Miniprotein binders against b1l550. Designs and how they scored, part 22

Target 1, 279 residues: b1l550
Amino acid sequence: MRLPEELLERARDIHSEAPSHRIKLDRVGSFGLKVPVEFKGFLLLAEADVWVSLPEGRRGVDLSRQVEAIYELSNPPKDPFSLCREAAISLLEKLNYADSSGVSIRFDAPLQDGESLKYYGVEISSIASDEIINKIRVEILGMTACPCTAELIRAYKSSEIAATHTQRSLGILEVSTKAEHPDPDKLASIIERAMSSPLRTYTKRPDEGGLVIRSLSNARLAEDVVREMIHLFLEEFGHLPEDTHILAAVRSMESVHMHDIYAERSFSLDEIRKEISSH
Below, E stands for the ipSAE of ESMFold2; O stands for the ipSAE of OpenDDE; V2 stands for 0.75 times the mean of E and O plus 0.25 times the DockQ between their complexes.

## First folded at step 12 (miniprotein)

Design V3 (at its last look DockQ between E and O 0.86; V2 from the best seeds 0.74)
Fold by OpenDDE base, look of step 12:
Structure V3 (fold): chain B 279 residues (1-279), chain A 81 residues (1-81)
Amino acid sequence: as target 1 above (279 residues)
Amino acid sequence: GSPELKELIRRAERLLRTARLILKYLGDPEALERAKKYLEEAEEIIERLAEEGDPELLEQVDKLIKELEELARKLEELKKQ
C-alpha cells in the first residue's frame, strides 16, 4: 500500500526539526550497503558505508539521499576509488547541511595465482571536508616460520635446514593520504614479500616442497615482518606526501600457542624518515 | 551578528567548499556546471550579507568574497581547457 501523496505533504519533516539537545554528530549514515564495483576486470559486489556529519541544529539526516548518492554513481559499475571520491562529494552536494562526508567500500580483491585465484581483503575510503583524504586498508594472509625454534633445532641437530613451526599470519597495511589511493596490489605484494613465504591456492608436490624450504630459509618474527613491510613500503611509496599516515601490522596465528602474536607501527612518512635517518 | 546571519555565513562557506571540491577533484563538464551553480548561490548569500552591513561580520564576509572570486577564476580556467 502506497500512502497518498497528500498525506505526505501534511507530515512534518522530522529530520529538519531542532533536536532536543543541540549536539553535532560526526557520522550519521547507512552501513552495510551492497554496491557493484569494477576492479581489475572483475565485477564485484562490495559492501559500502556512507555517512555525513550532522549539525547541532538538525534532528536527523536525510538517509534516502545518501543511498541515492552512491547508487546513482554505481550504475554503471566503476572502479571503487572513483566511486568513493565522487560519492563523498555527492553526499555533500545532496546534504548541504553537512560539514563532512565519507564513503567506505570493502571487498575481497582477486589476485591471480597460476591458473587459480587467491585474494586479499581491501577497504577503500574517502573522507571529504575542506579536502579529501583517501584511505586504503589491505589485509593478506602469508606464512611465517619461527626463527627462534629454528635456531634451537639447528643448535641441537646441526641441520642445514632447521625444522621450525610455521603459521598463517595476517599482514595489514593501512594508508591515509591527500594523494590518490595507493595501488592495493602493490600493498598486497609488499605484505607478501615481508613474510617468510606467500600462500598458494594450489601447489604441485615439488612446488610445495620448495615453498616450505623457502619459508624455513626465511624465518621471521612478527616484528621482522612489520619492519620489512615498512622498509618495502618506503621504497615503493616514499613519493607520497610527508603527512601521509601509515599503519603496518601483523597478526600471527601462532601454531604452538592458543593466542596470536600481534605487532604494529603507526607513523607518518615524515616521522619515519627522521627516525631512520637518525641511525 | 544575528543567528540568521551566522547561518547564512555557514551556508555560504559550505557552498564554496563544495564548489572547491568539485573543481579540484572532478572537473568534468557536468561537474563544472554544478560548481557554477553553487558559486552563484554563494554569491547571492554574500550579497545579502554585504547589504546587511553587520560590522561584526565584515571580516568573514570579506573572506567569503575573496574565496568566491578565487573559485570563479578557477572555474573559468577549467572551462577553457
Scores: ipSAE 0.743, ipTM 0.911, lowest interface PAE 0.6, mean pLDDT 92
Fold by ESMFold2, look of step 12:
Structure V3 (fold): chain B 279 residues (1-279), chain A 81 residues (1-81)
Amino acid sequence: as target 1 above (279 residues)
Amino acid sequence: GSPELKELIRRAERLLRTARLILKYLGDPEALERAKKYLEEAEEIIERLAEEGDPELLEQVDKLIKELEELARKLEELKKQ
């Protein structure tokens, strides 16, 4: 049922009133929207959040205008980075009382895996105020092999037994920068290269054996996976602005334990360079 | 200055900020046309503020004028591309 539009003449515009308590709000938004995006030739259904700041003198946000800001731009589907940036600006155009806006877009990114596909998690954000700050988070699973158990088994039976526990580990890189979003495939590649071995969607026996042998030959502590991610990130993205902030982390689902291991480091490019140069 | 004049300053600042974001981060002709509209709206507000001549707001109005002129130049440069 559609109500008569003539009612708009009689009803108060509650959102434009001043509130009883004049307190500004940092984020008022519509969360969990479904939007189509085009990513590297694939049409994906992404999940998006949109928000604006709300000044102390305004009671509410025009929520339909928030939703319009992203949906007007999503048909036809476009790449998620352009959508994110354009929608963040459109929010400030449509909601002209806001001092800042934000858009987050989350999707599973397809990645070639031989003749098959695999995927990794991506979340991008653009926060607009006097300028835009871009954020990207990439999460991808890899295989890790424990070097501590490998050494213990080697000592027990000499090097004739090549064995240790292997497990899936979730690698995470998160980058916040004034520059454009880094390419998510490059971030995923950094994470995978830091692991003991990548995961495959499927393998035949010779390939599966190769993955396991590779992981045993490249056993790494979770802490060293994080360190390697940082090293590889600096090689690839050390050119970004010095105030760029990075979080590198691994959550390892240890196959011999009831719990996970977690390692993390956050830093700015300025901070990490000073730290490295002091050693 | 009066609350009314301070609100006009905030409105002009937001219009210029939005135009600046468009000019810096977008480049398509339709976006540039929207930026032009926002600059024209800001110009009208800035002219009213200048006519009021409130000495307490003089520096703020001068900053708005300088930013408007800078953004107008950038818009014309981008339209030539």
Scores: ipSAE 0.650, ipTM 0.892, lowest interface PAE 1.3, mean pLDDT 90
ESMFold2 (binder alone), look of step 12: mean pLDDT 87; pTM 0.875

Design V4 (at its last look DockQ between E and O 0.76; V2 from the best seeds 0.66)
Fold by OpenDDE base, look of step 12:
Parts: structure tokens; sequence; C-alpha cells
Structure V4 (fold): chain B 279 residues (1-279), chain A 81 residues (1-81)
């Protein structure tokens, strides 16, 4: 049933009314939209959030225009980086009362693993105001081997490769920058290289043995993983603006405990460079 | 200044902001035409604000004029590329 257009003309624009309380809101939008994106030759259905700021003098946001903004730009499907930036600007164009806008796109990114696929989680965002801040969060699972248990076993029984407990660990890199989004594959690679070993979707028995041996030979604390992630990040992305903000974190799903071990460092590129140079 | 004049200033500032973002991050022909339109709309508002002659707003209007002129120059430079 379509309401007669004449009735719509008689209806008050509730969104444009003055609110009962004149308070600015930072973010008002639609969360959990599904949008197609093209990423590395894959067509993916991503989850998207879109929002704008709301001034103190306006009761509500034209949510339909927000949804329209991202879907207009999503056909044909494009890369999520461009989609985020373009949609953030389009939101400010369509919602001319907003002082800021934002778009976030989340999906599982495919990563080639021999003849199979593995994946990492990615969230790509752009926030527009006086400038655009680009944000990317990458999460990928790896394997860690405990060096402490290995040392205890080595001390007890002389072995070239000491047995130790191993677990899955989630590595996280989040980057916020005024530059273009960092390459998520590179970020994922940094995380994997910082762990004892990567995970494999498919492995043959000889390869599995080699993977475990490699992990045992490269035992790392969660703290070691975070420090290595930071080190590798600086080597690869040290050219980013000095005001670029980074979160490096690891959540180790410890196999000998019911709880996880978590380690993180938040920093700007300027801050961390000063810290390292002081040693 | 009157609430109306303050709102006009805010509107002009938002138009210039979005034009700046387009010129900085998009730069395709369609985007440039949109930026041009926003600059023109901002110009009209700024002219009206200047005519009102409110001394309290003159400094803000002058800043908007300078920004408009800068963005207009940048638009012309991008159109020649």
Amino acid sequence: as target 1 above (279 residues)
Amino acid sequence: GSPELKELIRRAARLLRVARLILKYLGDPEALERAKKYLEEAEEIIERLAEEGDPELLEQVDKLIKLLEELARKLEELKKQ
C-alpha cells in the first residue's frame, strides 16, 4: 500500500524540527548494511556502517539519504577504500547540515594459501570533516609457542627442539592516518611474520611437521609478538605521516589456561620513533 | 550576530568544507562540477553576509572570502589538468 502523495505533503518533516533538547550528536546512522565490494579480484558482500554528525538544532537525520549515498556508489562494485572515501564525502554533500561523516566496511579478506584460501578480518573506514582520516584494522590468526615451557623442558631433558604448548593467537593492527589506507595484505603479513608460525588451511603430513617444528624453534611470548609487529610495521610503513596512530595487539588463546593473554601498544609514529631513538 | 546570520556562516563554511574535500580527494570531472556549484552557493551566501555589514561577523566573513578564493583558484588549476 502506497500512501497518497498528498498525505505526505501534509505530514510534518519530523527530522527538520527543533529537538526538545538542543544537543549535538557525534554519530547518527545506519549500522549493519550489506554492500558489495571488489577486493583483489573477489566480489564480496561486506558489512557497512554509515553515519553523520547531527547539529543541536535538528531533531533527526535523513537516514534514507545515508543509505542512498553508499548504495549509489556501490553499483558497480568498487574497491572498499574508494567506496569509504567517496561515500564519506557524499554523506556530507547529501546531508548538508552535517559537520562530519563516516563510513566503515567490514569483511573477511581472502588470502592465498597454496591451492587453498585462508583469510583475515578487515575493517576499512574513512571519517570526513575538515579532512579525511583513513582507518584500517586487520585481524589474523597465527600460532604461538611458549618459550617459558620450552626452556623448562630443555632444562629437564636435553633436547635440540624442546616440546612446548602451542596455541592460536589473534594479531591485530589498527592504523589511523591522513594518508591513504595502508595495504591490508602487508599488515596481515606483518602479523603472521611476528608470530611463531602462520596457520595453514591445508597441510600435508610432512608440511604439518615442518610447521610445528618451525613454531617450536621460534617460540614467542605474546609480548614478543607485539614488539615484533611494531618493529616490522616501522620497517614497512615508516614513511607514513608522523601523526599516524597505530594499535598493535595480540590475544593469545592459551592452551594451558581457561583465559587468554592479551598484550597491546598504542602509539603515534612520532612517539615510537622517539622511544626507539632514546635507546 | 543574529541567529540567522550565524546559520548562514555555518552553511557557507560547510559548503566550502565539502568543496575542499572534493578538490583534495576526488578530482574527477563530475566531482569538480559539484565543487564548482558548492563554491558558487558559498559565494552567494558570503556576498549576502558582507552586505549585512554586521561588525561582529566581518572577521568571519573575511576568512570565508579568503578560503573561497583559495578554493576557486585550486578548482581552476585542476580543471586545466
Scores: ipSAE 0.559, ipTM 0.821, lowest interface PAE 0.9, mean pLDDT 91
Fold by ESMFold2, look of step 12:
Structure V4 (fold): chain B 279 residues (1-279), chain A 81 residues (1-81)
Amino acid sequence: as target 1 above (279 residues)
Amino acid sequence: GSPELKELIRRAARLLRVARLILKYLGDPEALERAKKYLEEAEEIIERLAEEGDPELLEQVDKLIKLLEELARKLEELKKQ
C-alpha cells in the first residue's frame, strides 16, 4: 500500500526540526544490512552498517538516504573495499548536515587450503571526515601447542616423550590507517604463520601425523603468537604511515581448562619502533 | 559578520571538503563530474561572500578561495588522467 503523495504537503518534516535537547550525536545509522560483494572471484553475502554524525541542531537522520547510499553502489556487486570507500563518501553527499560518515562491511573470506577451501573472518570500515581512515580486522583459527607442558613431560622422561596439550586458538589482527586497507589474505597468512600449526579442512593420516609433529616442534604460548604476529606484521607492513594503529591478539581455547586465555597488544607504528630500538 | 554570511561560509567549506574527498579517493568520470558540480556551487557562494567584503570574514573567504583554486587544479589534472 502506498499513501497519497499529497500528504507530504500536510505533514511536518520531523527529521529537519530542532531536537528538544541540542546534543550532537557521533553515530546515527542503519545496522545489519545485507549486501552482495565480489571478493577475489567469489560472490559473497556481506553484512554492512552505515552511519553519519548528527549535529546538535538536527532532530533526525534521513535513514532512507543512508540505505540508498550503499545499495545503489552494491548492484552490480563489487569488491568490498571499493564499496566501503565509495559508500562513505556517498553518505556525505546525500546527507548534507553530516560532518562525518562511516561504513563497515563484514564477511567470511574464502582461503585456499591445498585442493580445498577454508575461511577466515573479515571486517573492514572506512570513516570519512576531512580524510578517510580505513580499518580492517582479520580473525582466523590456528593450532597452538603448549611449551610449558611439553617441557615438563620431557623432564619427566628426559627427552624420550614428545607430548603436550594442543588447542584451537583465534588469532586477531586489526589495523587502522590513513592508507589503503591491507590485503586481508596477507593478514591471515601472518596470523597462521605465527601459530604452532595452521588448521586444515581435512587431512589423510600421514599428513595429519606431520601436522601434529609440526605443532609439537613449534610449541608456542599465546604470548609468543602475539609477539610473532607483530614481528611478521612489521616486516610486511612497516611502510604504512607512522600513526597507523594495530591490535594483535590471541584467544586460546585451552584444551585442559574450562576457560579461555587471552593475550593482546595495541600499538602505533611510531610507538613500537621506539620500543624496539630501546633494547 | 551576519549569521547569514557565516552560514554561507560553512556551506562553501563543506562543499569543498566533499569535493576534496571525491578527488582524493575516487577516480571514475561520474565522481569527477559530481566534484565539478560541487566546486561550481562553492564558487558561486564564495563570489557572493567576496562581493559582500565583510571585514570580519576576509580571512575565512581568502582560505576558501585558496582551497577552491587548489581543488580546481586537481580536477583538471585528474581529467587528463
Scores: ipSAE 0.690, ipTM 0.899, lowest interface PAE 1.2, mean pLDDT 91
ESMFold2 (binder alone), look of step 12: mean pLDDT 86; pTM 0.858

Design V5 (at its last look DockQ between E and O 0.87; V2 from the best seeds 0.00; counts 0 for: pae E 1.6 > 1.5)
Fold by ESMFold2, look of step 12:
Structure V5 (fold): chain B 279 residues (1-279), chain A 81 residues (1-81)
Amino acid sequence: as target 1 above (279 residues)
Amino acid sequence: GSPELKELIRRAERLLRVARLILKWLGDPEALKRAKLYLEEAEEIIERLAEEGDPELLEQVDKLIKELEELARKLEELKKQ
């Protein structure tokens, strides 16, 4: 049912009124939108959130304009990083009362795994105000092998046999920068290389043996993985602006425990360089 | 300054902000055309502010003029490509 157009002449514009309580809001938006994106030759259905700030003197946000901003830009599907930035700017164009806007886009990124595929999690955002802050979070599973148990087993029998418990570990890198989003494949590679071994979709028996041998030969604590992620990140992305902020973390599903182990470090590039240089 | 002049300053600041973001992050002809329109609207507002000559707002207006000139040069640079 479409209501009569003439009602617009006599209806109040509720959104443009002043609110009863003049309180600025930081994020008012539409969350959980489904948008198509094109990533590395794949057409994916991503989840997006869009928002703007709302000044103390405005009662409501034109929510249909928010949704319009991202959907107009998503057809035809395009690169999610460009979509994210363009939509953040478009929100400020369409909603001229806002001091800031934000867009987040989440998807599973395909990753080649031999002749098969695996995936890793990606969430990007662009927050626009006087400048744009680009944020990316990458999550990928890997394998860790415990060096503590390996040492105990070695000591029990002074032999050539090395054994330990192995488990899946979730590696996390989150980067916030005034530069373009870092390439998510490079972030995922950093995380996998920091683990004892990558996970595979499937392996044939000789390859599975090699995977296990690699993990045992590269035993690492969750703390070791976080430190290695930071080291590798600095090698690959040390050129980013000095105020770039990073979070590196691991959540390990330790196979011999009823609970997970978690390790995390956050830092800016200038902060971590000073820390390393002091030693 | 008067509330009306302060609102004009805020409007010009918002237009220059959006134009700056477009020129830095977007490069397609349609986006550059939108940036040009925003700069033209900001210029009209800045000319009105300069004509008023409110002594309380001189520094703010001078800042707007400088940014407008920088963004106009940036637009012309991108236009050559």
Scores: ipSAE 0.618, ipTM 0.874, lowest interface PAE 1.6, mean pLDDT 90
Fold by OpenDDE base, look of step 12:
Structure V5 (fold): chain B 279 residues (1-279), chain A 81 residues (1-81)
Amino acid sequence: as target 1 above (279 residues)
Amino acid sequence: GSPELKELIRRAERLLRVARLILKWLGDPEALKRAKLYLEEAEEIIERLAEEGDPELLEQVDKLIKELEELARKLEELKKQ
């Protein structure tokens, strides 16, 4: 049933009214939208959040305009980076009372693994105010082998290849920059290379054995993984603005414990360069 | 300044901000057309503010004029490309 247009004309605009309490809100929006995106030749259904700030003198946000803004830009489907930036700007255009806007898009990114696919998690965001800050978070699973247990077993049995416990570890890189979003595949690669070994969707027996041997030969603490991620990041992305902020983290799902081991470092490019140069 | 004049300043700032973002990140012909419209609207507001001549707002108005001029130059540069 559609209400008569005449009734709509008689209705007051609740959103434009003065609120009972004149307080600015930082974010008001729609969360958990589903939007199509094109990524590396794949058409993916992504989850999206859209929001704007609300001034103290306005009761509510026109949420329908927010939803329209992102869906207008999502047809035809485009890359999520452009979609985030364009939608963030469009939100400020359509909602002319907003001082800031933001868009976040989340999906599983396909990564080729032989004739199969593996994946990493990605969240792409753009926050617009006086400038646009582009943010990307990449999460990918790898494998770590414990060097401590390996050393104990080596000392005990004098084996060239010491047995040790292995586990899945989640590596995380989050980058916030005033530049364009960094390449998520490169970020995923950095994380994988920082692990003892990558994970594989499928392996033949000889390949599986080789993968395990590789991991044992490249045993790393969670702390080692984070440090390696930072090192590799600086090599690949050292050209980003000095005020670019990075979070490097790993969550190791330790196979010998009920709990996980977590390590992280947050830093700006300027800060970390100064730290490294001081040694 | 009056609440009305302060609101005009805020509106001009938002228009200039949006224009700036468009010029920096989008740059396509349609986007440039939108940026032009925002700059024109900002100009009208700034002119009104200047005519009011409120001494308390002079510095803010001067800043808006400077930003408008900078963005207008950038728009013209992008149109030539």
Scores: ipSAE 0.770, ipTM 0.917, lowest interface PAE 0.6, mean pLDDT 92
ESMFold2 (binder alone), look of step 12: mean pLDDT 86; pTM 0.856

## First folded at step 13 (miniprotein)

Design W1 (at its last look DockQ between E and O 0.91; V2 from the best seeds 0.72)
Fold by OpenDDE base, look of step 13:
Structure W1 (fold): chain B 279 residues (1-279), chain A 81 residues (1-81)
Amino acid sequence: as target 1 above (279 residues)
Amino acid sequence: GSPELKELIRRALRLLRVARLILKYLGDPEALERAKKYLEEAEEIIERLAEEGDPELLEQVDKLIKALEELARKLEELKKQ
């Protein structure tokens, strides 16, 4: 049932009223929207969040305009990077009382794995104010092998290749920059290369054996993985602005424990360069 | 300045901000026309602020004028490309 539009003339605009408490809000928006995006030749259904700031003198946000902003730009489907930036700007255009806006788009990104697909999780964001800050978060699973257990078994059995426990580990890279979004496939590659081995969607028995041997030969602590991620990130993305902020993290789902091992480092490019140069 | 004048300044700043963002990140013909419209609207607000002659706001108005002029130049440069 649609109410008569004439009722809008008689109804108070609740959103434009002064609030009972004059307090600015940082983010007000619609979360969990579904929007189509085009990513590397795939048409994907992504989850999207859209928001704006709300000044102290306004009770509410025109949420319908936020939804319109992103869907107008989503037809036809486009790349999520452009969609985030354009929608963030459109939000500021449509909601002329907002001082800042933001868009976040989340999906599973396809990644070629031989004749099959694997995936990584990606969240692409743009936050607009006086400038646009682009944010990207990549999460991908890999495999780690424990070097401590390997060393104990080597000492005990005098084996060149020591058995050890292996587990799935989730690697995370989050980058916030005034530059364009870093390539998420490159970020995913950095994470995989930082682990003992990548995961495979399918393996034949010889390939599986090779994957395990690779892991055993490249045993790494969670701490090693994070440090390697940072190292590889600096090699690939050291050209980004100095104020670029990075979170590198790993969550190891340890196969001998009921709990996970977690390690992280947050840093800016200028900070980490100063740290490395001091050694 | 009066709350009304402060709101006009805020509105002008938001218009200039949006125009700046469009000029920096979009640059397509439609976007450039939108930016032009926002600059024109900002100009009108700035003119009103200047007419009020509030000495407390003169510095802010001058900053707005300079920002407007800069963005207007940038718009013209992008239209020629």
Scores: ipSAE 0.671, ipTM 0.878, lowest interface PAE 0.7, mean pLDDT 92
Fold by ESMFold2, look of step 13:
Structure W1 (fold): chain B 279 residues (1-279), chain A 81 residues (1-81)
Amino acid sequence: as target 1 above (279 residues)
Amino acid sequence: GSPELKELIRRALRLLRVARLILKYLGDPEALERAKKYLEEAEEIIERLAEEGDPELLEQVDKLIKALEELARKLEELKKQ
């Protein structure tokens, strides 16, 4: 049902009024929007959040303009990084009373796995004010093999056959930077290379054997995986601004326990360089 | 200082901010034309502020003028490409 247009002449514009309590708000937005994105040749369904700051003298945000800002840019579908950046700027164009805006876009990214695909989680954000700060979080599963148990079995059996418990581990890299978003495939690759082995969608018997041998040859504690992720990140992305902030983490679903273990380190590039150079 | 003059300063700052973001992060011709229009609107406001000559706002107006000039130069550079 559509109401008559002439009501607009008689109705107050509630959003543009001053509020009864003059308190600024940091984020006012529309969350959980469905948007299409084009990522590396794939058309994906993503989930987006959009928001702006609200000054103390304005009662409400024009929420329809927020939705308009991202939906105008999402048809036809485009890459999610351009969509994120462009929408963050468009929010400030359309909502000219805001001092900052933000856009978050979440999707499952396809990754080639032999003749098939596998997927990993991606969330990107762009926060615009005097500049744009970009954030990306990548999550991907890998395999870890416990070196502690491997050493005990080696000592006990004195055998040429390496053995230990293996499990899925979730690797996490989160990067906040003034530079462009790092390529999520490169972040996923860093996480997988830090693990004992990547996971496969499926394998034939000889390939399964190779996967197991690889994992045993690269036995690593969750702590080792986090350290290796940091090392590999610095090799690939050490050129980013010095105030770039990183979180590296692993959640290991330990196959011999009822619980997971978790290891995490957050740092800025300037902090970690000082730490490493002291050794 | 006049509340109206302070509001004009805020408006000019926001126009310059949006133009700066467009020029730094977007580069397509349509975006550059939008940035040009925002800079022209900011220029009108800055000229009005300069005509008022409020001594309390002199430093802020000078900063606005310098920002406008810098962004205008960047716009011209991007249009050559």
Scores: ipSAE 0.637, ipTM 0.882, lowest interface PAE 1.4, mean pLDDT 90
ESMFold2 (binder alone), look of step 13: mean pLDDT 86; pTM 0.856

Design W2 (at its last look DockQ between E and O 0.78; V2 from the best seeds 0.71)
Fold by OpenDDE base, look of step 13:
Structure W2 (fold): chain B 279 residues (1-279), chain A 81 residues (1-81)
Amino acid sequence: as target 1 above (279 residues)
Amino acid sequence: GSPELKELIRRAARLLRVARLILKYLGDPEALERAKKYLEEAEEIIERLAEEGDPELLEQVDKLIKMLEELARKLEELKKQ
């Protein structure tokens, strides 16, 4: 049922009223929208969040305009990077009382794995105010092998290749920059290369054996993985602005424990360069 | 300055900001026309602010004028491309 539009003339605009408490809000928006995006030749259904700031003198945000902003730009489907930036700007255009806006788009990104697909999680964001800050978060699973257990077993059995426990580990890279979004495939590659081995969607038995041997030969602590991620990131993306902020993290789902091992480092490019140069 | 004049300053600043973002990140013909419109709206507000001549707001108004002029130049440069 649609109410008569004439009622809008008689009804108070609740959103434009002064609030009972004059307090600015940082983010007000619609979360969990579904929007189509085009990503590397795939048409994907992504989850999207859209928001704006709300000044102290306004009770509410025109949420319908936020939804319109992103869907107008989503037809036809486009790349999520452009969609985030354009939608963030459109939000500021449509909601002229907002000082800042933001868009986040989340989906599973396809990644070729032989004749099959694997995936990584990605969240692409743009936050607009005086400038646009682009943010990207990549999460991908890999495998780690414990070097401590390997060393104990090597010492005990005098084996060149020591057995050890292996587990899935989730690697995370989050980048916030005034530059364009870093390539998420490159970020995913950095994470995989930082681990003992990548995961495979399917393996033949010889390939599986090789994958395990690779892991055993490249045993790494969670701490090692994070440090390697940072190292590889600096090699690939050291050209980004100095004020670019990075979070590198790993969550190892340890196979001998009920709990996970977690390690992280947050840093800016200028900070980490100063740290490295001091050694 | 009066609350009204302060709001005008905020509005002009937001218009200039969004115009700047459009000029920097979009640059297509439609976007350029939108930016032009926002600059024109900002100009009107700035003119009104200048006419009021509030001494407490002079620095902010001068800043807005400078931003407007810069963005107007940028718009013209992009239209020629």
Scores: ipSAE 0.752, ipTM 0.913, lowest interface PAE 0.6, mean pLDDT 93
Fold by ESMFold2, look of step 13:
Structure W2 (fold): chain B 279 residues (1-279), chain A 81 residues (1-81)
Amino acid sequence: as target 1 above (279 residues)
Amino acid sequence: GSPELKELIRRAARLLRVARLILKYLGDPEALERAKKYLEEAEEIIERLAEEGDPELLEQVDKLIKMLEELARKLEELKKQ
């Protein structure tokens, strides 16, 4: 039903009123939007959240303007990092009562896997106020091989058996920085190299054998994977601002247990450098 | 200072912050034109504040003037590109 336009002249502007309880809100937004993005030659349908701060003197947010901010910028489709940054600024332009804005964009990123493709999870955010703070989270599966069982089997009756249990492990890197978002492919590569071996979309038998042998040669505890992620991250991204915050984590779906193992470390670049140099 | 003058300071500071974000992170001609308009609006407010000459607000108004001048220079540099 479409109501008569004349009512707009008579109706109260509810959103611009003061609320009965004058309490500021940190995030008021539209969540779960579908937006097209172009990522490395692929056209993807991403999910996005947009929000702004709401001062204590304003009752509501102009929600249609929030949706306009990101959709106007998504046609034609562009890379998700530019879309995220530009939309965060556009929210502040369109909603002049807000002191901060934020945009999150989530998608599955295609990744070359030999002659085929695989994927990994990406979520990026840009939060604008006096400056823009950029956040990126990358999640990718890899393979881990248990070094404890490998050692027990090696020692069993002085046997020549090279074996251990292997399992899928989810590696996670999350970075919050005032610099540009790190390249998600580089973050995914760091996670995969920290694992015992990567996962493949498919393998032929000789390649599968090689993958398993590689994993046995790089047997690692979940704790070791997290430490290796941090080491590799510092090699690649140690130049980021010192207040850059990182979370490195692994959730290992241990094949011999009914439960998962989890390891995590969060730190700033300044903090971790001091820790490493003290040992 | 009066609540009205403090509100003007807050409004001008916000316009300068939005312009700074545009100039730092966006570079297309349409974005630069929007930043120019925000700087002009902020300048009008700053001139009103300077004319009032409220002694409690002099430091804040001086900071706004310096930021406006810095951003105006940045805008001209980006327009040459």
Scores: ipSAE 0.626, ipTM 0.875, lowest interface PAE 1.4, mean pLDDT 90
ESMFold2 (binder alone), look of step 13: mean pLDDT 87; pTM 0.870

